# VH-VL binders against q0aze0: the designs that were tried, part 501

Target 1, 268 residues: q0aze0
Amino acid sequence: MKIILVNNRFKENTEKKAQEIAGQLSALNVEVIIDNGLDEPYAGTVDFIMVLGGDGTMLRAARRYGQRAIPVLGVNMGTVGFLSNIEINELAEYLPLILREEYSLEARMMLEVAVFQQQSLLTRVFCLNELLLRSNSPRMLSFALEISGQKLEPYRGDGLIVSTTTGSTAYSLSAGGPIADPQLDAFIVTPVASHIINKRPLVVSPEREISLHLLEEREAIIGIDGQIKMDFGAENRVLIKRAPHPLLMVNLKAKPFFTSIDRSLQRQ
Key: E = the ipSAE of ESMFold2; O = the ipSAE of OpenDDE; V2 = 0.75 times the mean of E and O plus 0.25 times the DockQ between their complexes.

## First folded at step 25 (VH-VL)

Design TA15 (framework fv_inotuzumab; at its last look DockQ between E and O 0.75; V2 from the best seeds 0.79)
Fold by OpenDDE, look of step 25:
Structure TA15 (fold): chain C 268 residues (1-268), chain A 123 residues (1-123), chain B 112 residues (1-112)
Amino acid sequence: as target 1 above (268 residues)
Amino acid sequence: EVQLVQSGAEVKKPGASVKVSCKASGYTFDDYAIHWVRQAPGQGLEWIGGINTETGDTYYRRKFQGRVTMTADTSTSTVYMELSSLRSEDTAVYYCARDESYFDYLSGTFDYWGQGTLVTVSS
Amino acid sequence: DVQVTQSPSSLSASVGDRVTITCRSSQSLVYSEGSTYLSWYLHKPGKAPQLLIYDVSRRLSGVPDRFSGSGSGTDFTLTISSLQPEDFATYYCLQATHFPITFGQGTKVEIK
């Protein structure tokens, strides 16, 4: 068995713990790769991914490895979040189950985000939470939103969020988006500070495609899961689709989503 | 308007402790981390540590571990840095700075700074 | 710790001059998905430092376009295309790819 441990570059405790866990797993003849983001993603075949840290770390892991259909376990290191399944102090208890592959998997839809310059593909990224289009200046953006070829009225505002249901409790929520059941597959399109007061978030079928482009010569930024940034101008277009593969999140411990919302949201 | 307002100058004796505050306003407090940076006389900028205001997680430079404590009060949108066992070499202007945060992710880009707090350690 | 070395430590220039400051890190500053956490700050005595450039080349909103950043990996550059009177200050680069966060030693830009 081969396992990747994903930790946070700024959290020494996660790195130390990763090393400790690696030692323990090695003693059990499990090969371990530690990924703190400073190196390229491990290209070899792996059987399991453990994420040591918070939701941000999970998002990084999802972007790096989600397309490989590998079980991903979130191990919380004392941080409140939505994406961790067990606590670090519980890992020893569940380790035998992990090694025997006795666990359930929950499929979480991811976004496929493609950024183009004219007809040329600049980048393609898979992400678990959201894409954010925002102004790079104090001025509002004017941009076009198209859903499955249907052109909506031009939007004017600070930006737009296209989120998965998993991401509904992240930045989309702060922008006034709905909380979505993570067992649903859907896009949540949430305007950020729209000039139209009554502009409502949209819940969109995962079978549809979403495209964005600016209607004026302005500088904007595309953000992915709050971690990746890229410049976005008038010559750029974004195409958002459901990723061809979901993230396979490991479910070792029952974690009731709806009963934990209040507790988790109090910290956000 | 985003603002970070720090507490006033401090004069301390060696061995004492100092607690500097940084009050944030003009933005959602827990969407950003706060870091502390100091500048000793004639020296450059030195990162001390940071705190995730959402989670309470702290990140301290090793040389300050054991002497520095950072805390965040969400009710007042204020971050505190306490430095104990003060030495003469701790004499510096201390700055708080805002960093974009996303859960446990920190960008390490300090887009807004406090005005600075002079801490003088002298016998 | 990752060492960040600026060059030069100081320079004298006149208004209108092109100024170039370099920052070299002891290790690559490239992170996940190619992100590079290198930023530049302007610092005047008695004032708070100010962010100029982040992510190597991204200019903060409100920062004049005479400021630009470039580089990759371990070598980075801040360029002031035409120095203005208000630009005389100490400049710092900062890396946040590696823990701990570290600054360059600073570059003081003085009036010639």
Scores: ipSAE 0.868, ipTM 0.932, lowest interface PAE 0.6, mean pLDDT 94
Fold by ESMFold2, look of step 25:
Structure TA15 (fold): chain C 268 residues (1-268), chain A 123 residues (1-123), chain B 112 residues (1-112)
Amino acid sequence: as target 1 above (268 residues)
Amino acid sequence: EVQLVQSGAEVKKPGASVKVSCKASGYTFDDYAIHWVRQAPGQGLEWIGGINTETGDTYYRRKFQGRVTMTADTSTSTVYMELSSLRSEDTAVYYCARDESYFDYLSGTFDYWGQGTLVTVSS
Amino acid sequence: DVQVTQSPSSLSASVGDRVTITCRSSQSLVYSEGSTYLSWYLHKPGKAPQLLIYDVSRRLSGVPDRFSGSGSGTDFTLTISSLQPEDFATYYCLQATHFPITFGQGTKVEIK
C-alpha cells in the first residue's frame, strides 16, 4: 500500500509529526511519500492520501491530487476544520480501518478553471473552494458574467466569487452568500461589494459553464482557494466548469455539518 | 480603513517581561494572521514570529522560542506579544504586521503594519 | 534558515537615476503551483515598514509605477526607474516560502 502524507512543512511541529507517522506506517509495511509542497507532486500510483493539517492543507492536496480519484483523509492537527474527518490523537484508533479500506467516501465537487488570453489557453487549474475575481487597484471593476451563453447585466463592484458548495462557508459566506449543504453539487456565485442593487447571490446548476471578463481596462487578480493568484486584465477571460472528478473524502467518523455552522457564522 | 494600533513605549529592567498589544480594525480579523518584527538600534528587520488568528496556531523563530508568547483576543480584535527574560539586546522597536491567511495557509505578505512600540531594556 | 542576501548594502544616487537592488536566496523560493513568496519593503527611520512589491513582481495598490520587481527561483531585483527625493530609505526583501521568515540585511539608498 502506498500513501501520500500531505503536510504544511512550514511549521516545524507538523513536519515532525509527519515524520513520526511515516515511521509508524513504514513499520506496518506501508510505503509513504511526504508532500510538503516544495517538490513536484508524486507521479506514480497511490492508494490513499492523508492530509495532516487544517483546511488550507486539504485545499493544496485537492488541487494537486483531487483529479486522480484517490481517497483523501483529513486529519486535524488541533484546529477546527470543515474538511478534516478525524483528529490527530484518534489516528491510531482508526489506522486499522484505513489499512483494511473499511471506510466510506463522500464526493465533493471541484471547479475546473481555465484562463485565456484572447483565444489562447493560458492556464488551467482546479480548486475545491472558490475562484475570487477582485480588483487590484483603488477602482471598482466592471465585468461581465455569462452562464451557459446567457449574458447577465454587467456587474460593478469589488469582484465576484464562484464557489462550490464546499466553499460556501469560506469567502462566499463573508461576501453574503448562502451556506450550502456540501452534499449538493452547485455553483454559488456571490458578488463582492456590488454597487448594483439587486445583484444577489446565484445558485447555479453544476452543468453550467460560467465565463467572466472585464468590460474596462483595470488591474484585477483571480484568486484560487485563497492561495493562488493570477493576473487578470481586459485581454483575459476565465471559463469555470465542474471538474472531471470530485474530491473523494474519506469518512471514518461522523462529522455533523449543521451543528458546526454556528462557528462559521461567528467568523462573519 | 485598515489600522493596526500598538500599545505605547515601555521601559523595562533586565529579567522582566513586556507585553505589547496590537489592536486591529477596518477588516475581518480572522482573515489575517499577525506577525511581529523588530528592529534593534542600527540593525535590520528581524522576524520574531506570528499567530494565525483563524486557527490559533503560533509560529516562533527558534531564537525566541521559550521566551515569546503570542495570543489573540477575538472579542477585541487584539493580538498580544509577550517577551520574557528581557536582555539589553532586546531593546528595539517592535512592529505588528498583518498577513492574509486562509485557514492554516499564510501568504507571508505584510501589507499593513502597526506604528511600532519602543521597548527599552535598561540596567 | 534560508538566507536572503541583498546587494548592494548601500548606494548613493541622484534624483532621476535608475536604481537596482538585488536579493539572492540560498534556496529556491518556488512553492506549490509556482507561488513565490518574495516581497520588498521600504523603511524610513521613525516610520513603519511599507510593502512595495509582493509575489516577486506584484505592485501593492497605491505604490508608484516607478517601482517594479522581477526575478525567479533564487534571484530577484527591485528597480526604481527614476529615483525621487522621497525614495531615500532602506529597502528590504523578505522570503516567506521557507520557515522561518527571513529578511535581507537591507540596502540603504542615499540621495546625493
Scores: ipSAE 0.746, ipTM 0.885, lowest interface PAE 1.3, mean pLDDT 90
ESMFold2 (binder alone), look of step 25: mean pLDDT 92; pTM 0.949

Design TA16 (framework fv_inotuzumab; at its last look DockQ between E and O 0.77; V2 from the best seeds 0.81)
Fold by ESMFold2, look of step 25:
Structure TA16 (fold): chain C 268 residues (1-268), chain A 123 residues (1-123), chain B 112 residues (1-112)
Amino acid sequence: as target 1 above (268 residues)
Amino acid sequence: EVQLVQSGAEVKKPGASVKVSCKASGYTFDDYAIHWVRQAPGQGLEWIGGINDYTGDTYYRRKFQGRVTMTADTSTSTVYMELSSLRSEDTAVYYCARDESYFDYLSGTFDYWGQGTLVTVSS
Amino acid sequence: DVQVTQSPSSLSASVGDRVTITCRSSQSLVYSEGSTYLSWYLHKPGKAPQLLIYDVSRRLSGVPDRFSGSGSGTDFTLTISSLQPEDFATYYCLQATHFPITFGQGTKVEIK
C-alpha cells in the first residue's frame, strides 16, 4: 500500500509530524511519499492521500491529485475546517480502519478552468472551491458572462466568483452568495461589488459551460482556490466546466455539514 | 483604507521583555496573517515570524523560538508580539506587515506595513 | 535556511538611468503549480517598507510601470527603466517559498 502525505510548507511541525507518521506506517509495511509542494507531484500509482493541515492544504492536494480518483483524508492539525474529517490526535485510533479500507467516500465536484489568449489555450487547471475574476487596479471591470452560449447583460464591478458548492462557504459567501449543500453538484456565480443592482447570484447546472472575458482593457487577475494567480486581460477568455472527476473525500467520522455552519454563524 | 498602527517606542534593559501592538483597520482582520519584521541599525530586514489571524497558528523563525510569542485579539483587531530575554542585538525597528490568507494558506507577500516601533535595549 | 543574495550591494545612479538589481536564491523558489514566492520591496529611512513586485513579475496595483520584475528558478531581476528622484532607496527581495521567510541583504541605490 502506498500513500501520499501532503503537508503545509509554512509549518515546521507539520513536516516533523509527517515524518513521524511515515515511520509508523513503514512499520506496518506501508510506503509513504511526503508532498510538501516543493517537488513535482508523485506520478506513480497511489492508494490513499492523507492531508495534514487545514482546508488550504486540502485545496492544494485536490488540485494536484483530485483528478486521479484517489481517496483523500483531511487530518486537522488545530483549526477545524470544512474539509477535515479527523483530528491529528485521533489518527492512531482510525489508522486500522484506513489500512483495511473501512470508510465511506463523499464525492465533491471540481471545476476545470481553461484560460485562452485569443484562440490559443494557455493553461488548464482544476480547483475545488472557486475561480475569482478580480480587478488588479483601482478601476472596476466591465466583463461578459456567457452560460452555454447564452450572453447575459454585461457586468460592471470588482469581479465575479464561479464556485462549486464546496466553495460556497469561502469567497462566494463573503460576496453574498448562498451557502450550498456540498452534496449538490452546481456552479454558484456570485458578483463581487456589482454596480448593476439586478445582478444576483446564480445557481447553475453543472452541465453548463461558463465563459468570461473583459469588455474593455483593464488589468485583472484570475485566482484559483485563493492560491494560484494568472494575469487576465482583454485578449483573454476563460472557460469553466465541471471537471472530469470529483474529489473523493474519506469519511471516517461523522461531521454533519449543517451543524458545522450553524455553530460557525452563532459565534460570528 | 487599510491601516496598521503600531504602539510607540520602547526603551528596555537587557533581560527584560517588550510587547508591541499592531492594530488593524480597513479590512476583514480574520482574512489575513500578520508578520513581524525588524531592522537593526545599519542592517537589512529580518523576518521574525507571523500569526495567521484566521487559524491562530504561529510561525517563528528558529532563532526566536522560545523568546517570541505572537497573539491576536479579534475583538480589537490587534496583534501583539512579545519578545523576552532582550539583548542589545535586539535593538531595532519592528514592523508588522499584512499577508492575505486563505484558510491555513499564506503567500508570504507583505502588501501593507505598520509605521514601525523602535525598541532600544541598553544597559 | 534558503539564502537570497542581492547584487550589487550598492550602486550610484542619476535620475533617468536604467537600474537593474539581481536576487539569487540558494535553492529553487518554484512551488506547487509553478507558484514562485519572490517579492521586491522599497525601503527608505524612517518609512515603512513598500511592496513593489510580487510573484516574481506581478506589479502591485498603483506601482508605476517603470518597475518590472523577471526571472525564474533561482535568478531574479528588478528593473527600474528610468530612475526618478523618489526611487533613491534600499531595495530588498524576499523569498517565501521556503520556511523560514528570508530577505536579501539589500541594494542601496544612491544619488551619483
Scores: ipSAE 0.775, ipTM 0.897, lowest interface PAE 1.2, mean pLDDT 90
Fold by OpenDDE, look of step 25:
Structure TA16 (fold): chain C 268 residues (1-268), chain A 123 residues (1-123), chain B 112 residues (1-112)
Amino acid sequence: as target 1 above (268 residues)
Amino acid sequence: EVQLVQSGAEVKKPGASVKVSCKASGYTFDDYAIHWVRQAPGQGLEWIGGINDYTGDTYYRRKFQGRVTMTADTSTSTVYMELSSLRSEDTAVYYCARDESYFDYLSGTFDYWGQGTLVTVSS
Amino acid sequence: DVQVTQSPSSLSASVGDRVTITCRSSQSLVYSEGSTYLSWYLHKPGKAPQLLIYDVSRRLSGVPDRFSGSGSGTDFTLTISSLQPEDFATYYCLQATHFPITFGQGTKVEIK
C-alpha cells in the first residue's frame, strides 16, 4: 500500500504529524509520500491520500490528485471546516480500517476550469470549491455569462463565483449564495456585488456548460479555490464544466453536515 | 476602507511583557490573517508570526517561540501580540499586516499594514 | 530558513532614472500549481510599509505602473521605470513560499 500525506506548509504541527504518521505507516510496511506543496505532485500510483489540515489543504489535494480517482481522507487538526471527516486524535482508531480499505466513499463533483486566450488553451484545472472572476481594480467589471449556449444579460459588478455544491459553504456563501447539499451535483452561480439589486444566484445543472468573458478592455483575475490566481483579460474566456471524475472523499464516520452548518457559519 | 489601527507606544523594562493590539476594520475579519513584523533600529523587516483569524491557527517564527503569543478577538476584530521576557534587542517598531486567507491557506501577501507601534525596552 | 538576498543593499539615483533591484532566494519559491509567493514592499521612515508587487509580477491596485516585478524560481527583480521623488525609500522583497516567512535585507534608494 502507498499513501500520500498532504500537509500545510505553514503549519509545523501538520509537518511533524505527517512525519510521525509516516513512521508509523512505514512500520506497517506502508510506503508514504509527504506532499507539502513544495514539490511536484507524486506521479506514481497511490492507494490512499490523507489530508492533514483544514479545508484549504483539502482543496489543494483535490486539485493535485482528484482526477486520479484516489480515496481522499480529510483529517482535521483543530480547524473549523466542512471537508474533514475525522480528527487527528481519531486517526489511530481508524487506521486499521483504512489499511483494510473498509470505508465508504462520497463522490463530490469538481469543476473543470479551462481558461483560453482566443482559441488557445492556457490552462485546465480541476477544483473542488469554486472559480472566482473578480476585478483587479476598484472598478466594476462587465462580463458575459453564457450557459449552454444561452446568453444571459451582461453582468456588471465586482465579479462572479461559479461554485460546486461543496463550495457553497465557502466564498459563494459570503457573497449571498445558497447553502447546498454536498450530495447534490450542481453549479452555483453567485454574483459578487452586482450593480443590479437583488440579482439572484443561479443553481445550474451539472450537465450544462458555463462560459465567461469580459465585455470591456480591462484586467481581471481568475481565482480558483482561493489559492490560484491568473490574469484574465478581454482576450480570454473561461469554460466551466463538471469534471469528468468526482473527488472520492473517504467517509469513515458520519458527519452531520446540516447540524454543523450553524456552528460553522458562526465564523463566517 | 481597510484599516489596521495599532495600540500606542510602549516602554518596558527588561524581563517584562508587552501586548500590542491591532484593530481591523473595513473588511470581513474572518477572511484574513494578521501577521506581525518588526523593525529594530538600523535593521530590516523581520517576520515574527501570524494568526489566521478564521481558523485561529498561529504561526510563530522559531526565534520567538515560547515568548510570543498571538490571539484574535473576532467580536472586536482585534488581534493581539504579546511578547514576554523582553530584552533590549526587542526594541523595535512592531507592525501588524493583513494577509488574505482561505480557510487554512495563507497567501503570504501583506496588502495592508498598521501604522506601527514602538516598543522600547530599556533598563 | 530560506535566505533572501537583495542587491544592491543601497543605491543612489536621480529622478527619472531607471532603478532595478534584485532578490535571490536560496531555494525555489515555486509552490503548488506554479504559484510563487514573492512580493515587494516600499518602506519610508515613520510610515507603514506598502505593498507594491505580489505574486512576482502582480501590481497592487493603486500602485503606479512605473513599478513592475519579474522573475522566476530563485531570481526576481523589481523595476522602477522612472524614479519619482516619492519613490526614495527602502524596498524589501518577501518570500512566503517557505516557512518561516522571510524578508530580504532591504535596498535603500537614495537621492543622488
Scores: ipSAE 0.859, ipTM 0.928, lowest interface PAE 0.6, mean pLDDT 94
ESMFold2 (binder alone), look of step 25: mean pLDDT 91; pTM 0.942

Design TA17 (framework fv_inotuzumab; at its last look DockQ between E and O 0.84; V2 from the best seeds 0.83)
Fold by OpenDDE, look of step 25:
Formats: C-alpha cells, sequence, structure tokens
Structure TA17 (fold): chain C 268 residues (1-268), chain A 123 residues (1-123), chain B 112 residues (1-112)
C-alpha cells in the first residue's frame, strides 16, 4: 500500500504529525509520501491520500490528485471546516480500517475550469469549491454569462462565483449564495456585489456548461479555491464544466453536515 | 475602507510583558489573517508570526516561540500580540498586517498594514 | 530558514532613473500549481510598509505602473522604470512559500 500525506506548509504541527504518521505506517510496511506543496505532485500510483489540516489543505489535495480517482481522507487538526471526516486523535482508531480498505466513499463533484486566450487554452484546472471572477480595481466589472449557449443579461458588479455544492459553504455563502447539500451535484452561480439589486444566485444543472468573459477592457482576476490566482482580461474567456471525475472522499464515520451549518453561520 | 489601527506606544522594563492590539475594520474579519512584523532601530523588517482569524491557528517564528502569544477577538475584530520577558533587543516598531486567508490557507501577502506601535524596552 | 538576499543593499539615484533591485532566495519559491509567493514592499521612515508587487509580478491596485516585478524560481527583480521623488525609500522583498516567512535585508534607495 502507498499513501500520500498532504499537510500545510505553515503548520509545523501538521508537518511533525505527518512525519510521525509516516513512521508508523512505514513500520506497517506502508510506503508513505509527504506532500506539503513544495514539490510537484507525486506521479506514481497511490492507493490512499490523507489530508492533515483544514479545508484549504483538502482543496489543494483535491486539485493535485482528485483527477486520479484516489480515496481522500480529511483528517482535521483542530480547525473549523466541512471537509474533514475524522479528527487527528481518531486516526489511530481508524487506521486498521483504512489499511483494510473498509470504508465508504462519497463522490463530490468538482469543477473543470478552462481559461482561454482567444482559441488557445491557457490553463485547465480541476477544483472542489469554486471559481471566482473579481475586479482587480475598485471599479465594477461588466461581464457576460452564458449557460449552455444561452446568453444572460450582462452582469455588473464586483464579480461572480461559480461553485460546486461542496463550495456552497465557502465563499459563495459569504456572497449570499444558498447552502447546498453536498450530496447533490449542481453549479451555484452567485453574484458578488451586483449592481442589480437582489440579483439572485442560480442553481444550474451539472450537465450544463458555463462561460464567462468580460465585456470591456478591464483587468480582472480569476481565483480558484482561494489559492490560485491568474489575470483575466478582455481577450480571455473561462469555460466551466463538471469535472469528468468526482473527488472520492472517504467516510469512516458519519459527519453531521446539517448540524455543522448552524455553527458555520454563527461565524458568518 | 480597510483599516488596521494599532494601540499606542509602550515603554517597558526588561523582563516585563507588552500587549499590542490591532483593530481591523472595513472588511470581513474572518476572511483575513493578521501577521506581526517588527523593525528594530537600524534593522530591517522581521516577521514575528501570524494568526488565522478563522481557525485561530497561530504561526510563530521559532525565535519568538515561548515568548509571543497572538489572539483574535472576532467580536471586536481585534488581534493582539503579547510579547513577554522583554529584552532591550525587543525595542522596535511593531506592525500588524493583513493577509488573505481561505480556511487554513494563507497567501503570505500583506496588503494592508497598521500604523505601527513603538515598543521601547529600557532599564 | 530560507534566506532572501537583496542586491544592492543601497543605491543612489536621481529622479527619472531606472532602478533595479534583485532578490535571491536560497531555495525555489515555487509552490503548488506554480504559485510563487514573492512580494515587494516600500517602506518610508515613520510610515507603515506598503505592498507594491505580489505573486512576483502582480501590481497591487493603485500602485503606479512604473513599478514592475519579474523573476522565477530563486531570482526576482523589482524595477522602477522612472524614479519619482516619492519613491525614495527602503524596499523589501518577502517570501512566504516557506515557513517561516522571511524578508530580504532591504534596499535603500537614496537621492543622488
Amino acid sequence: as target 1 above (268 residues)
Amino acid sequence: EVQLVQSGAEVKKPGASVKVSCKASGYTFDDYAIHWVRQAPGQGLEWIGGINTYTDDTYYRRKFQGRVTMTADTSTSTVYMELSSLRSEDTAVYYCARDESYFDYLSGTFDYWGQGTLVTVSS
Amino acid sequence: DVQVTQSPSSLSASVGDRVTITCRSSQSLVYSEGSTYLSWYLHKPGKAPQLLIYDVSRRLSGVPDRFSGSGSGTDFTLTISSLQPEDFATYYCLQATHFPITFGQGTKVEIK
């Protein structure tokens, strides 16, 4: 068995714990690779991924490895989040089950984000939470939204979020988007500070495609999962689709998603 | 408008503690981490540590571990930095700075800074 | 710790001059998915530092276009195409790819 441990570069405790876990797993004849993001993703075959940290770390892991259809377990290190399944102090208890592959999987839809310059592909990224289009200046953006070839009225505002249902409890929520059941596959399109009063978020079928482009010569930024940033101008367009593969999240124990919503809302 | 407003200058004796505050306004408090950076006389900028206001996780430079404590009060949108066992070498201007955060992710880019707090340690 | 070394430590220049400051890190600053956490700051005495450039080459909104950043891996450059009176200050690069966050030692840009 080969396992990747994904940790947070700024959290020394996660690094230390990763090393500790690696030692324990090695003693059980499990090959371990530690990924703190400083190196390229491991290119070899892997059987299991453990994410040591919070939701941000999980998102990085999802972007790096999600397309490989590998079980991913979120191990919370005492932080607030929605994407961890067990606590670090529970790992020892569940380790035998992991090694025996006695767990269930929950498929979470990911986004396929393709950014183009004219007809040329600049980048393609898979992400678990959302794409954000935002202005790079205090001025509002004017941009076009197309859904399955249907052109909506131009958007004017600070930006737009296209999120998965998993991402509904992230930035989309802060922008006034709906909370969605993570077991549901859908796009959530949430305006950010729209000039149109009460412009409502859209819940869109995962079978549709979403296209964005600017309607004026302005500088904007595309953000992915709050971690990747790239410049976005009038010559660019972004195409968003359902990723061909979902993230396979490991369920070792039931997670009370709806109970945790109340806790999350207290912070919003 | 984004603002970070720090507490006033402090004069302390060696061995004492100092607690500097940084009050944030003009943005969602939990969406950004706060870091502390200091500059001693004639020296450059030195990173002390940071706090994730969403997770309450703290990140301290090893040099300051055991002497520094950072806390966040979401109800007042204020971050505190306490430095104990003060030495003359701790005499510096201390700055708080905002860093975009996303859950446990930090960008490490300080886009807004407080005005600075002079801490003087002298016998 | 990752060492960040700026060059030069100080320089004298006149208004209108092209100024180039280099920042070299002891390790690559490339992170996941190609992100590079290198930023540049301007610091004047008695004032708070100000962010100029982040992610190597992205200029902060409101920062004049005479400021530009470039580089990759371990070598980075801040360029002021035409120095203005308000640009005389100390400049710092910062890396946040590796823990702990570290600054360069600074480059003081003085009036010739």
Scores: ipSAE 0.839, ipTM 0.925, lowest interface PAE 0.6, mean pLDDT 94
Fold by ESMFold2, look of step 25:
Structure TA17 (fold): chain C 268 residues (1-268), chain A 123 residues (1-123), chain B 112 residues (1-112)
Amino acid sequence: as target 1 above (268 residues)
Amino acid sequence: EVQLVQSGAEVKKPGASVKVSCKASGYTFDDYAIHWVRQAPGQGLEWIGGINTYTDDTYYRRKFQGRVTMTADTSTSTVYMELSSLRSEDTAVYYCARDESYFDYLSGTFDYWGQGTLVTVSS
Amino acid sequence: DVQVTQSPSSLSASVGDRVTITCRSSQSLVYSEGSTYLSWYLHKPGKAPQLLIYDVSRRLSGVPDRFSGSGSGTDFTLTISSLQPEDFATYYCLQATHFPITFGQGTKVEIK
C-alpha cells in the first residue's frame, strides 16, 4: 500500500510529526510519500492520501491530487474544521480500518478553472472551495458574468466569488452567500461589496459554464482557495466548470455538518 | 482605516517579563494572522513568531521557544506577546504585523504594521 | 534555517538614479503550484516597516510604479527605477516559504 502524507509547511513541528507518522506506517509495511509542498506532486500510483492539518492543508491536497480519484482522509492537528474527519490522537485507533479499506467515501464537487489571455489558455487549475475575483486597488471593478452564454447585466463592486457548496462556509459566507449542504452539487455566485443592489447571490446548476472578464482596464487578482493568486486584467477571461472528478473524502467517524455550522457562525 | 495599535514603551530589568499588546481595527480580525518582528539597535529585522487568530496556532522561532507566548483575544481584536527571562540583548523595538490567512494557511506577507513598542532591558 | 543574503549592504545614490538590490536565498523559495513567498520591505528610522512587493513581483496596492521585483528560485531583485527623496531607507527581503521566516540583513540606500 502506498500513501501520500500531506502536511502543513508552517509549523516548527510539522516535519517531525509527519516523519513520526511515516515511521509508524512503515512499520506496518506501508510505503509513505511525504508531500510538504516543496516538491512537485508525486506522479506515481497511490492508494490513499492522508492530510495532516486543517482545512487549508486539505485544500492544497485537493488541488494537487483531487482529480486522481484517490481516497483522501483529513486528520486534524488543531482547529476542527469542515474537512477533517478524525483527530491526530485517534489515528492509531482508526489505522486498522484504513488498511482494510473499511470506510465510506463522500464526494465533493470541485471547480475546473481555465484562465485565458485573449484566446490563448494560460493555465488550468482545480479548486475545492472557491475562485475569488477581486480588485487589486482601492478602485472598484466593472466586470461581466456569463452563465452558459447568457450575459447578465454588468457587475460593479469589489469582486465576485464562484464557490462550490463545500466553499459556501468560506469566503462566500462572509460576502453574504448562503450556507449550502456540501452533499449538493452547485455553483454559488456571490458578489463582493456590489454597488448594484439587484445583484443577489445565485445558486447555479453544476452543468453550467461560468465566464468572467473585466469591462474596464483595472488591476485585479484571481484567488483560488485563498492560496493561489493570478494577475487578471482586461486582456484576460476565466472559464469555470465542474471538474471531471470530485474529491473523494474518507469517512471513518461521523461528523454532522449542521452542528458544525454553529462553530463557524460563532467565529464569523 | 486598517490599524494595529501597540501598547507603550517598557523599561525592564534583566530576568523580568514584558507583555506587549497589539489591538487591531478596521478589518475582520480572524482573517489575518499576527506576527511579531523586532529590531535591536543597529541591527536588522528579526522575526520572533506569529499566531493564527483563526486556529490559535502559534509559530515561534526556536531562539525564542520557551521564552515567548502569543495569545489572541477575538472579543477585543487584540494579540499579546509575552517575552520572559529578559536579557540586555532583548532591548529592541517590537512590531506586530498582519498576514492574511485562510484557515491554517499563511503566506507570510506583512501588509500592515503596528507603530512599534520600545522595550529597554537595563540593569 | 534558510538564509537570505542581500547585496549590497549599503549604497549611495542620487535622486533620479536607478537602484538595484539583490536577495539570494540558500534554498529555493518555490512552493506548491509555483507560489514563491519572497517579499520586500522599506524601513525608515522611527517608522514601521512598509511592504512594497510580495510574491516576488506583485506590487502592493498603493505602492508607486517605480518599485518592481523580479527573480525566481534563489535569486531575487528589487529595482527602484528613479529614486525619490522618500526612498532613502533601509530595504529588506523576507522569505516565508520555509519555517522559520527569515529576513535579509538589509540594504541601506543613502544620499550621495
Scores: ipSAE 0.819, ipTM 0.910, lowest interface PAE 0.9, mean pLDDT 91
ESMFold2 (binder alone), look of step 25: mean pLDDT 92; pTM 0.949

